# VH-VL binders against tRNA threonylcarbamoyladenosine biosynthesis protein TsaE (tsaE): the designs that were tried, part 22

Target 1, 162 residues: tRNA threonylcarbamoyladenosine biosynthesis protein TsaE (tsaE), of Nostoc sp. (o52749)
Amino acid sequence: MTIDQMTIDQMTKIFLADKESTLNLGILLGETLTAGSVILLEGDLGAGKTTLVQGLGKGLSITEPIVSPTFTLINEYTEGRIPLYHLDLYRLEPQEVLSLNLEIYWEGIEIIPGIVAIEWSERMPYKPSTYINVLLTYGDEGSRQAEITPFNCTISDLIATK
Below, E stands for the ipSAE of ESMFold2; O stands for the ipSAE of OpenDDE; V2 stands for 0.75 times the mean of E and O plus 0.25 times the DockQ between their complexes.

## First folded at step 12 (VH-VL; framework fv_lerdelimumab)

Design w3 (from r3 with light chain A32V S33H; at its last look DockQ between E and O 0.74; V2 from the best seeds 0.74)
Fold by OpenDDE, look of step 12:
Structure w3 (fold): chain C 162 residues (1-162), chain A 123 residues (1-123), chain B 109 residues (1-109)
Amino acid sequence: as target 1 above (162 residues)
Amino acid sequence: EVQLVESGGGVVQPGRSLRLSCAASGFTFDSYAMHWVRQAPGKGLEWVAVIWYDGSRKYYADSVKGRFTISRDNSKNTLYLQMDSLRAEDTAVYYCAKVPYEGKGSYTHFDYWGQGTLVTVSS
Amino acid sequence: SSELTQDPAVSVALGQTVRITCQGDSLRKYYVHWYQQKPGQAPVLVIYGKDNRPSGIPDRFSGSSSGNTASLTITGAQAEDEADYYCSSRDSSGYHLVVFGGGTKLTVL
């Protein structure tokens, strides 16, 4: 991949009062995002990355439990509206990530397009040409904040038209 | 033109070892993951193993795991399959195959195949 | 390992359309690739991904997928299309593994 200058669209900041709010944000994203969407998740341990992905699953109508893929690296769910591919790079170094060829999940050649959610995306040595970045940070009194930044897309571009 | 030429096949007794080679030409060998696929006489295709372009990763089918070793010498444009503890069920034509994309080991479709080399395991 | 199932044999009249189907749970998330193999020859990639044809493959070959199935369709079968056809995809039991279907023998009548 060539490092092209990516356009950064308007960042959206969302206050998340509690775990349920994080889940609801995930649900919204799961309900609106289209196949081929890539969500890169950043945030400290416990920031709610997995909770957000659980929301994505719920929004996609996935009924099986969505668990952290820290040890499995990749969990794939096919029971929803579209597939959910949940990746966790927590245990990997950038060079190890490179060898996984994560782009296979959004290139649409080997794997059926779905939503790709990557935890600890900061460990990626390169980014896709189009993606949504979600930074989860701790707030006061157990609250969190989500900073959503679209790259080479708008949120509306990734929302399914109904 | 891309060419893959397998060699090293032959008749061998059970429990013995055999090493297959695949000579590659017509493409940048050290940039592509390579695979072995075998086919028993009159049977279907069975995936055997894969090796990354730089040899950093190797994966095997359960049927050969612990007995077969895939390797490569990029300076010689050659892929190898070391087969130890051979069994009758290992009897097959062995094909080497390449993936179509450089620097990527995760792709599972093959754009070029060799003509294969026959391995017969018989007492 | 993941399992891909194919009918062992199908037939088609010359000039007619035939569909060869591959089935497996992993096909809900992985695309299927198709290989043609004629007697005494190595396999040849004829379709990969959603519906991609390699260079040199006639346009009468097409690919499709639905649910846990994938299909290779030959629209206007020719005599030279008589061969064994294998579906293949990623193996869901392990990262980077490959699985093949049992193959389908196509006879052109």
Scores: ipSAE 0.795, ipTM 0.901, lowest interface PAE 0.6, mean pLDDT 93
Fold by ESMFold2, look of step 12:
Parts: sequence; structure tokens; C-alpha cells
Structure w3 (fold): chain C 162 residues (1-162), chain A 123 residues (1-123), chain B 109 residues (1-109)
Amino acid sequence: as target 1 above (162 residues)
Amino acid sequence: EVQLVESGGGVVQPGRSLRLSCAASGFTFDSYAMHWVRQAPGKGLEWVAVIWYDGSRKYYADSVKGRFTISRDNSKNTLYLQMDSLRAEDTAVYYCAKVPYEGKGSYTHFDYWGQGTLVTVSS
Amino acid sequence: SSELTQDPAVSVALGQTVRITCQGDSLRKYYVHWYQQKPGQAPVLVIYGKDNRPSGIPDRFSGSSSGNTASLTITGAQAEDEADYYCSSRDSSGYHLVVFGGGTKLTVL
């Protein structure tokens, strides 16, 4: 392990000056994350969670419109490099989330692995064994901040498996 | 030894009702999602319905939705299919089937099947 | 018309290799499962998910998938492999729904 690897594994704060910055962060993640990656998105309404997922789609070369699945719960995209599974738990109670068995999306048994992006992940009563937490918060002058916390993984390890 | 035994099949006239049972043994029934799958004579398999291990969620094929009701009694280790408003196209062998994972109702493959019970809907 | 399409019948000479194919748009995101059914019997799971074999299934059975197509391969077919074979997968139109292919009758010559 190197000092660079330790820095990548720890919480990273990223300043997001505008919407384009949030989109570009998503693009980077979509270009680099490998199948089986789980991104847990947190933040208040309007903090940029869906914009980040739109970046993920662009980084995956998805041309279909990516919209919040608030009413559908799950939107699944197969156009790009690997599948994108986009979930929004805003309307669910934690017990309802438990009964959905969302782990099917990353266990690789029935569903072909891709990137799983879960908005309002604070509604989950459980977490996967490996994930990347992204907390989006408001900053000064209309800016945002992303706090990226890998759990039981490193970003460079995920990228190396491309 | 996992066993699934269907019963309640028979000959019935169109428009009538029939209730199928599936007696389960050899596993912790209340931990597994259960399905019904049917097969018309000489035809292929057709999925019918699923019920979560705790009964909290139920889903149906479009062909039976509104007419069939899946249920379970975990205290009796028994799965049920209530079939109302039966039609000729419901004629089939009905199988109950088990998902292989505890507490995982969203999985859709089956490791154990019953031997089936025949339902014939005919005048 | 079925969402999963299989050829209705295929034949294989004893000891040769055969491939049974299943096609459907949902297979771009969902793995297929394979069942063997002999006359008058319940189906038996022979392959699930990412080419997994349940305990007790001979290693001559294997699975593969690419794009919208999945295959069950039987290497060195034996007489007892003569059966109907069904693919199944999740239905893309609804969460937790299941669809089966129309079935393929395998004859071992």
C-alpha cells in the first residue's frame, strides 16, 4: 500500500462549483467504475444526486435520458459499457426496502452486474459489504460539495479492474 | 429431504373456483419465497405467481391477475392458490416451486418443485 | 409470441456436443436459468445465473450468455439427457416476474 492509495481509500472532499462540476464527477465515475460497483447517494432534495447519475450514464456512453426513478423505484439501462441500475428510495420506509432484496443487483446471480446507484440511500436498513458513499451538500454561492467515502474498497482497485 | 406435495386438482366447469394446496416439508418453509408454475398438457411452462416468505408481497402473471390469489399459512407449512373464474385456458398441471435462498423473495429461479396437480377446466 | 425464444427441437448423436439456445431482449440485463424436464416429471434446475450448476448436475452441462442470447451446452450427450429444456429469466416489464421460453425437445440419437 502507498500514501496515494491510503489517500484514495479515505474520505475525499470535492468542491463542485456548479452543475457541470457535478456532471463531470459522475462522468469520471462512469468511465472508471467496474461491474458490481455500488454507489450510495445521500443529500437533500436538489443537492445534485440525479445530476451525478446523469454523469454516470454519460461516462458509460448511455444516450437514453436518465431521469429520477422516484415513482418507478428502479430504472435499468443496458445501452452503455456496463449496465446502470438507478434506484430512488425516497418514497419507501426502511422495512419496505428490506423486503425488496436489493442485493440481487450486486450479487451477480440473476442480474448481470453493472453500476448500482441508489438515491436516498439513508433509507436503507442495511448496506452492502462494499460500496462508495457520496454525500452531496450545499456550499457557498450556489456551489456543492461531494464527500466520497469508500467502504471496504479503494477507488484505484475498482479502476484497475476495467 | 425437501418435499413439496400439491393437492386439490380435479375437473371443474368454467366459471367455477378451485383451491390448490402445496404441503412443504424438509426445510424452514417460513424463510423461503414460493411460486406457482403451470403447464398446459403438451405445452410449455408458464409462471403464475409468487409470494414472499412472510406473505408481505405477492405478484401475478397478467393471465391470472384478478382471478387467482396466492397465499400461505406458515404455521401449517402450506402454500395455497385460490383460483376463481376458471377458464379453459387454465387447464394445466400446477407445480409449486421453492426459491433457493432464505429471506430473498426477489430471486426467480427454483431449486425444488412438487410433482404437480392436474386442473382440468372443461364442460 | 414468447419473450424468450427457443428452437422447438434439436437432435444430437450420442457422445456429441449440443447447444440449446434462448433469445430475448431481457437477457441483456438478466441471466437465464435452465430446467430439464422428462416426460411426466417435474422440471429440474440444471443451470442458474452466471453458468452455475446445482449440486448433483453433471459437469457436461454448462451455460453461457452474450447480448440477448443464452445457451445451454451439453458436452458428450448421454441417452438420459433426452428431455425438454426450458430457459427462464426475469420479466423486464415488472419487478419479480418470471418468463419461460417455449422449450426445446432434445433427442439423443
Scores: ipSAE 0.680, ipTM 0.856, lowest interface PAE 1.1, mean pLDDT 88
ESMFold2 (binder alone), look of step 12: mean pLDDT 91; pTM 0.943

Design w4 (from r3 with heavy chain S31D Y53R; at its last look DockQ between E and O 0.69; V2 from the best seeds 0.72)
Fold by ESMFold2, look of step 12:
Structure w4 (fold): chain C 162 residues (1-162), chain A 123 residues (1-123), chain B 109 residues (1-109)
Amino acid sequence: as target 1 above (162 residues)
Amino acid sequence: EVQLVESGGGVVQPGRSLRLSCAASGFTFDDYAMHWVRQAPGKGLEWVAVIWRDGSRKYYADSVKGRFTISRDNSKNTLYLQMDSLRAEDTAVYYCAKVPYEGKGSYTHFDYWGQGTLVTVSS
Amino acid sequence: SSELTQDPAVSVALGQTVRITCQGDSLRKYYASWYQQKPGQAPVLVIYGKDNRPSGIPDRFSGSSSGNTASLTITGAQAEDEADYYCSSRDSSGYHLVVFGGGTKLTVL
């Protein structure tokens, strides 16, 4: 075993100078991610999670407004290239999240596969077998940093084949 | 062998009450959400209500909301439907149904149904 | 309420292929489930999800979906397939609410 043998998971740090940078990251993901993709969003209140999801919607060519479903749990959008399922777990405790059986959104059995974006995913007592974790943290004067970690996947596995 | 056996149907007058039971066997009852579905004579299927595996969440069709109460007793492997303020429109065969295990009870398609119990509401 | 629309009746010649359709806005995001019901009997699940067939259901039954429409296809219809067929889906207005279509009577000629 050597230092050259690393885990298949690889963290990528991205500097986000402003809100528009966060939006553009979302747009890139929305344009390229395939149906069945799960994005788990972490970070403090105001760190840019909803802005990233608004970018996802824009990248999917969704024109209706995307707002955080903090009180409704989930908003579902079918207008774009593939469905967008936007969840916000802010108001839930882990025991409450367990009882919802959210895995239905990525299993592809009853719900047509799309992109699943979950805000406040640190509230989840379990994770999918495959996902992208995005941790948003504060930086200098309005800037952010995104730490993007794929789990049991690579960037090429998440991009639609053209 | 999964079995669902409904009971408690009968003939009642409008405005009266009736309680239905569904006895479950052949599976771990408290792992599954349970549903009631009804079918008026000569008509199609109509979803009535659901109760989550631990009883923590209940949902009802608008046609029965405020009049019907779904409940369960996991120690007795039994699902219940309390029907108050019955109307002629409630006349139907009532089925209990379970969802498959794969969604841990979150699914809304039904892999097993009881044979049903008839409720007739008439004066 | 019934937000899923089915034709009330269709016919198929013995051994031929028939398609039963179901339309509704909820089908843009949820797969339909399909139930067969013979007179005096409880419904039987024949297709769920995209094209999943429960154990014991003949492989002549298949499902498909596109847009707001789901279809049940029976290839090589047999006399025993004569029955009422119901589609079902999650209600677009609620997480665990369920809706059924009005049903389609299939006659095998």
Scores: ipSAE 0.636, ipTM 0.833, lowest interface PAE 1.3, mean pLDDT 87
Fold by OpenDDE, look of step 12:
Formats: sequence, structure tokens, C-alpha cells
Structure w4 (fold): chain C 162 residues (1-162), chain A 123 residues (1-123), chain B 109 residues (1-109)
Amino acid sequence: as target 1 above (162 residues)
Amino acid sequence: EVQLVESGGGVVQPGRSLRLSCAASGFTFDDYAMHWVRQAPGKGLEWVAVIWRDGSRKYYADSVKGRFTISRDNSKNTLYLQMDSLRAEDTAVYYCAKVPYEGKGSYTHFDYWGQGTLVTVSS
Amino acid sequence: SSELTQDPAVSVALGQTVRITCQGDSLRKYYASWYQQKPGQAPVLVIYGKDNRPSGIPDRFSGSSSGNTASLTITGAQAEDEADYYCSSRDSSGYHLVVFGGGTKLTVL
């Protein structure tokens, strides 16, 4: 990998008053993001990462329950507008992640492009060339905050024209 | 030029063991995951097993799991398939196949195939 | 184990277009690869991914996907295209498993 300077677009901070707000953010992302989008999710346990992905599913019109892939590692949903690939790296070390070649999910060679959502993305030994980073943090009184940072893209670049 | 040459095939009785080899040349063998695919006479292709470039991961078809073992010796540019507890339904031409991308063990299409070696399991 | 299904046999007139289709749930998320096999020979990769042709494969071969299907199209079939064609993809039941279709025998008339 060449050490190329990645362009970091401006971070957007979003207040999430409750679980529903987190879900709604996911819904918005699911409705607007295009195939090939990669969302890297960071945050402590319980920060709402899975909830956000559940929102993504709803935004994609996925009707089956979206559950945490902590044990399965990867859950793939194909019933939506575009596929949703939900990954959870919680139980993996970076070296283990490397050996799995998860990049196949966004390279578009063998896997049909969809939205790739990766929980515990900080465990990745390397990142895609283009992605959206979402950091979920705890706020006061049960609220959350989402810090969304696009890398080598803008949010608008990944938003489908409705 | 990429070459894959299978060997070790032959006629064996049910319950016996056989080890196949695949000699690779024309590419950096230890950079590529390798697969075995078999084809029963007059039948279609059936995936058998895969091994990562460094041997760290192995996966098998359910039909051979627990009986077959895939391995490799990168110092010899050779892929192996140890077949134990052979059954009549294991009768097939066995192909070794190469994935197209370096260091990409997860890819599952094959750009090069050997000519195959015939394994016949018969009493 | 995932299943890919193909018609066992199709025919095409010389110079005409034929589409060989593969169907299976795995194709909703995975691209298919296609292999040509002639009698007594090893399979040859002819299409992979969205629509990629390996070097040396004629441009009359193309690939497509829709829903739970993948298709190999030969536009302007030649006599030498008579062969068995197999689709393949990842197996939905396993992270790194591979599955093949049953194969389609193409006859060029």
C-alpha cells in the first residue's frame, strides 16, 4: 500500500437524543447511500452501532430482523434496495481481520456492491480508500452523538439521487 | 507460463487413502490461495477445498469434511490433498486451481486449472 | 450448502446469440464466474465479476446479473463455443466456500 494522503472532509456532528434518533440516522443513510458505500462504525459497547445498522436496514427496506453479527462475524442481507453487508470485528484481532480479506466486500469483484457496515472498525489493520467513518459516543442523559467523517469522499458523493 | 500439474491419482479400494499432489510453476506459489475441484465421470464440477497462501486457513466441502485434508509446501511449490476413508462417490478427476489475486485468499474464481488426475475408488 | 441451477442443455445457431443462465440465492450478493469446458480438457475461466473477461477470451462472451440470476451471453456463437459451461459463486452457507452450477451443454447448430 502506498502512503497516499487521504483527503479528510469536514466532520459532521449529530446529536442523537435517543435510540430512535440513532435508528433514524441509520434510516437516512440507508435511503441515501449508494452501492459501494462503506461505513466504518466506532464506539463503545452500547453506543448504538448495531442500532444504526438496523436503521440502515430499514432505510434499505430490509424486512428481516437485523441482528448483531458479533458471533457470526458477517450478516448479509439481500432483500433490500441494495445488499447490506454487516460486519462485526469485536472478537477479532487486527491480524485475524487481515487474513479474512474483508476488502472483497467493497472491491466489487466477487461480491455485488452494496452498503458495507463494519462495527468495531478500529480493529481493521487497513481501511478502504473511500469510506465514511461514524463515531458514536455517549452523551448526557442517555443521549448519543454521531461524528461522521467522510474519507476521500463527501456525504453528497455517496448520496443517491432520489 | 503458469502451470499446474496434478499427480497421485489411481485406483484404490473403498476405505483406503490416497494423496494427490499439484506441482505449480510460472508464478509465485506462496502468494496465492489454492483450491481443489473434482469432477466425477460424466458429471459436473464440485468444489472440494481451499487453502490460504500461508496455510493459515483451510475450508472444505461438506462432502469431504473430516476425510480430506488440504495442505501445501511452499518451499516445493506443491499443493496436496490427503484423501482418507475414500468412497465410491469420491471417484473423479481432481483439479488443482489457482486464484487470480496475490494475497487474496477469499477470492473464489480460478484463472488457471491443472489438467487433473483421475482417482477411481472401486472394490 | 448453496445451490446454483442451470439448464442442462441449450442450443444456438451459428452466428446467433445465446444466453446461459444460472440461478441461486447466492447470486443475490455474489457475482458468478463462468467456466468453459470442452471434452477431455480442464475448465477455462471465461467471465467473472460484473462483466470481466480474462485475457484471451473473445469479446463475444459477456456476463450479467439480475436478482438471483447470473447469465453468460455469447453474441455471435462460433462453432468452437460448443462446450459445457459452468457457473460458480461463493457459497452462502460458508464464508469461503465455493459452489458450482450443474453445468449447461451448449450445442452450436
Scores: ipSAE 0.819, ipTM 0.902, lowest interface PAE 0.5, mean pLDDT 93
ESMFold2 (binder alone), look of step 12: mean pLDDT 90; pTM 0.931

Design w5 (from r3 with heavy chain A33G; at its last look DockQ between E and O 0.69; V2 from the best seeds 0.72)
Fold by OpenDDE, look of step 12:
Structure w5 (fold): chain C 162 residues (1-162), chain A 123 residues (1-123), chain B 109 residues (1-109)
Amino acid sequence: as target 1 above (162 residues)
Amino acid sequence: EVQLVESGGGVVQPGRSLRLSCAASGFTFDSYGMHWVRQAPGKGLEWVAVIWYDGSRKYYADSVKGRFTISRDNSKNTLYLQMDSLRAEDTAVYYCAKVPYEGKGSYTHFDYWGQGTLVTVSS
Amino acid sequence: SSELTQDPAVSVALGQTVRITCQGDSLRKYYASWYQQKPGQAPVLVIYGKDNRPSGIPDRFSGSSSGNTASLTITGAQAEDEADYYCSSRDSSGYHLVVFGGGTKLTVL
């Protein structure tokens, strides 16, 4: 890896009134993002990270249930418009994550490019050169907020022409 | 020039043990994941095991899991396969194979293969 | 473990095009690698990834993928291309595991 300056694009904050709103945000992302996109998900337990990924799956037209990969570490769904690779680093330390060589999922060498969604991405010892960071935080009365920050990309750059 | 040279093959009886070696040269051995692949006489290729560049992770095919142990000595540029409780179906040419990229060893295609060493398990 | 299936044998006339196909669920998410093996020799990587040729591999070799299949195409088969060809990919049961197809014997007529 080379040391390159990363560009942080403008952060977008989205109010999520309820679980359905979180799901809908995921759906939108699933419908618009292109193969090779990496979404890094941050947020406390219960913040809606898995719900967002479920939305992604729905947006990709994945029909099988999308479940938390906390125990499996990774779930791969190939029945959608493009593959969805759902990773959960909750149980891993950064050093353990390093040894997994997760970059294989977005390198496009051995794994067919899709959307990579990584829960608990803060545990990553390094980040890809291009990604979208989504921070989910608790709001009042069960609401949430999503802070979406593109790195070395714009949301529009990752939006597929429909 | 990259070279992989397997050794340690031979004829053994079922239930016995055998240790294979793969001597590597021509590349930074400690930076690459290594694999074992075997081929029974007249049959296809069968993946056996992988070991990370630093030995931190190992994975095995179900057919050999619990019986075979992959290891490496980076100071000697050598890959090993300890084969215990050998069975007749373990009879094969055993190849060591190199992944093409440095780093971890998670890659699953191989740019260089050894010439192989024959293991025959027979009563 | 996941499985990759190949036709056991195919034939091609000299100078013609042949496609060797590999099928398996793992190919829906993993690219295939292809190996050529001649009698008494170790396998040689000929295609990997989307469509990458290692150095020294003739450009008549190409790779493609679709759905749950991957294909190796030889455009303008040469006599020296007669060999066994094996596809390989990551195992769907574990992304660190590797699986091979049964191999395809290519005869050049």
Scores: ipSAE 0.767, ipTM 0.888, lowest interface PAE 0.5, mean pLDDT 93
Fold by ESMFold2, look of step 12:
Structure w5 (fold): chain C 162 residues (1-162), chain A 123 residues (1-123), chain B 109 residues (1-109)
Amino acid sequence: as target 1 above (162 residues)
Amino acid sequence: EVQLVESGGGVVQPGRSLRLSCAASGFTFDSYGMHWVRQAPGKGLEWVAVIWYDGSRKYYADSVKGRFTISRDNSKNTLYLQMDSLRAEDTAVYYCAKVPYEGKGSYTHFDYWGQGTLVTVSS
Amino acid sequence: SSELTQDPAVSVALGQTVRITCQGDSLRKYYASWYQQKPGQAPVLVIYGKDNRPSGIPDRFSGSSSGNTASLTITGAQAEDEADYYCSSRDSSGYHLVVFGGGTKLTVL
């Protein structure tokens, strides 16, 4: 099953047998998502959020290392097909997130549109009008599951349909 | 009609202080981030500082950090720049500038500028 | 801090097309804004974002960007377009900082 064949406007589940499967999901998204896409990442520590973003970078043809911006808050990569804006809100309270004015990253006024990937998006007191939620959960024997929920968009609108 | 009017410029000796004011009208001042930009005579524009709509965050150019303080009084619709330990290189016309969108102060392009106030720092 | 580089001067014949360029690493991820400044006057915003023109700015002004370069294009230059032009952008360091180019003096011949 590929992301291209998912049901529009509904949560879909993707089985991830191992870490490489998580990376490959990220690669598919990075190869196919358009500028202006926002990905909100949820999941427990170790569930694979940063691995998915590393896949996004690889799918965008970014060769520099992608590391969690837990202390920097925001890492910006311009090497690839379109920019990647990687945020990690782990250390912030919701009021602190509100004051950052993060919408500058997806509104397309001052910042060149790219893929916005936000780890620990549970800390956000508000969300964009269009986004993809990705919940990573632990399974058995090192496996994971990705629960992908598009909001006010469709997967076909964001990626090519077969 | 949006208007920004700077005042408080003048001639001062190095090491002294000045306080600039920018009186704002024609828009909801307390919803917008505000900036100071300066221009030395015959030279280009140099960004100086920003303050968020509610005064909660302030950022400065390295050339003025530790010497200048941006502030605002939203009840008076007035932006301020306190300039301490003035140097000859601070000689410039100082403009206040408004961002075009309601927002905390993270916008960095300016749709309205004042006419500026001249600060001359000379021995 | 980031630097934005502009040529100091450019000339154009009346009615002809001119491009003013701005180069810097910040422009790979942030759009440039462009300001026109006539002698003794405050700057005026003429282009921001991808190619947005504020109300009252003539259609002959347009903007573009590619790589680390932004351009302001004036098609059919008029005598009143003679001015200094500054590009501006966010600092590439990721702070809420602003950087200006050194300015380009446009002479309309």
Scores: ipSAE 0.698, ipTM 0.860, lowest interface PAE 1.1, mean pLDDT 88
ESMFold2 (binder alone), look of step 12: mean pLDDT 90; pTM 0.936

Design w6 (from r3 with heavy chain K104R; at its last look DockQ between E and O 0.66; V2 from the best seeds 0.73)
Fold by OpenDDE, look of step 12:
Structure w6 (fold): chain C 162 residues (1-162), chain A 123 residues (1-123), chain B 109 residues (1-109)
Amino acid sequence: as target 1 above (162 residues)
Amino acid sequence: EVQLVESGGGVVQPGRSLRLSCAASGFTFDSYAMHWVRQAPGKGLEWVAVIWYDGSRKYYADSVKGRFTISRDNSKNTLYLQMDSLRAEDTAVYYCAKVPYEGRGSYTHFDYWGQGTLVTVSS
Amino acid sequence: SSELTQDPAVSVALGQTVRITCQGDSLRKYYASWYQQKPGQAPVLVIYGKDNRPSGIPDRFSGSSSGNTASLTITGAQAEDEADYYCSSRDSSGYHLVVFGGGTKLTVL
């Protein structure tokens, strides 16, 4: 593998007043992102990472309950507009993550392209060449903030035209 | 040219053990995951097992789990399948198969197959 | 373990088009690979991924997917295409596992 210099686009900060706001952000992303999109989720425990992915599911019209994949590591949902691959690296060390071969989910070779959402992405020993990073942080009075940073893409590049 | 040559097949009684080998050449063996696939006489293909390029990970079909062991010796460019507690239903041509891409990734389609070695389990 | 199902046998006239279909839940998320096997020979990869042909495979072979199905299409079947065809994919019960369909015997008339 060659190390390519990644282009970092402008960060977007979004205020999330409550859990519903986090969910709605997910819904928007689920409605707009195209197959092949990778969302790397960062944030402390309880920051709303799973909630955001639940929103993604709703945006994709997935009716099956989306649950944390902390124990299963990978949950795959195929009933939506496009597949949702939900990964949680919370319990894994970077060396263990290598064994998961996560790249298969965005390579488009054997796995049908969908949205890949990876919780605790900071534990990844490597990252895809193109992805959206979402950092969820605690705000005041139970609010949250999402910092969205596209890498080697723009948000618009990943947004499907409706 | 990529070559995979299976060996070690033969006739064995139920409950006995047999070890198959697959000699690989024509590619960087230690950079590829390798698989075993078997085919009972007159039947379809059945996936058996996979081993990572460095042997760090192994996975098996439920039908052979606990009885078969996949391994490799990268210094010898050889893939192995240790088959213990053999059953009549293990009778098949056993193929070793190569994945098309190098690296840590696990792939599930095979660009090269050996010609197979026949294992017959009968009393 | 996941299951992939295929029709056991299909036929096609020379020069005509035939589609061999594979069905299974795993195909909702995994691409299928297709193998051609002639009597007494090892399987040969003919299609993989979205629609990729390995080197040496004629362009009359193509692949497609829809819903929980994957299909191998031979456009302009030739006599030498008579063979068994197997679909394969990752197993939905474990993405590192592999599953094969039951195979389809293609007869060229």
Scores: ipSAE 0.824, ipTM 0.909, lowest interface PAE 0.5, mean pLDDT 93
Fold by ESMFold2, look of step 12:
Structure w6 (fold): chain C 162 residues (1-162), chain A 123 residues (1-123), chain B 109 residues (1-109)
Amino acid sequence: as target 1 above (162 residues)
Amino acid sequence: EVQLVESGGGVVQPGRSLRLSCAASGFTFDSYAMHWVRQAPGKGLEWVAVIWYDGSRKYYADSVKGRFTISRDNSKNTLYLQMDSLRAEDTAVYYCAKVPYEGRGSYTHFDYWGQGTLVTVSS
Amino acid sequence: SSELTQDPAVSVALGQTVRITCQGDSLRKYYASWYQQKPGQAPVLVIYGKDNRPSGIPDRFSGSSSGNTASLTITGAQAEDEADYYCSSRDSSGYHLVVFGGGTKLTVL
């Protein structure tokens, strides 16, 4: 494995100096991830989950404003390279999440495959068989850390670049 | 074989109530969401309501919200539609319909339909 | 838009190919399902998802989608294909809601 591939294929910790660093990580993922990808986002309020999704949208060439769907539950964007399905589970109980049957967003049966980004995925009582977990935590002096963990996949399998 | 049989249709005056039943067999009824769809004479299909496999969630078309109640009795493999405050515009053949996959209640295409029961709302 | 729009009628010569279209903004993110309905009968699902045919549906039926438009294609139309055809999809304005197009009467000449 090369150093680039090991970074993509393994659990990876990434230093994020500022908000723009978080945005740029999202842009890279949005430019390269394929339809059917599921990104599970974890982290406390203000850790950068929505900023990362805004980066995903920019990388997908979405120009519509991307706002956390905390009250709407789900925002769906079709402007870009592939659909973006943005979910926020902050205000839901696990029973409510279970009843939504969220797997319809990645099964490819009724819903056209795209990138699924789920904020507050800690609230999920179940998870897909394949996903990318991104944990955002606070660091020193306003910085952040992203811990990216593929589950039952590699990021390189989902990325068309190198 | 999957079978859905609607009953309870008939002629009723405006403002009155009617209860439709849909008897299900040939599949594990309590694992599937169920829907009602109606068709006014000579008109197209109109979705009416859905109920989750366990009855925990219900959703309605705006045209019937507040007047119709969908329910199910999983011990009897039966789906119901309670129709209150009926209007002439509710005159239609009412179909029950099954989604094709087990799940937590959310698929929106229908692999099996009943033959329908006619509801006529007139003076 | 929560509406699905279909032309009210389409004709095809016996043995020829016809497309029945369905338009709506929801179809940019949800696949359409297609139902055939003959007079006095319940609808029958003929296509769902990207291009899935239920068991027993002839392979002359196929589905496609692009942009906000879904299409049902019948190649080599037969007299028995004369029917009303409805598209259906999720309602983009609400979760778990269903919408039907107005229907297209197919006449086989």
Scores: ipSAE 0.677, ipTM 0.851, lowest interface PAE 1.1, mean pLDDT 88
ESMFold2 (binder alone), look of step 12: mean pLDDT 90; pTM 0.938

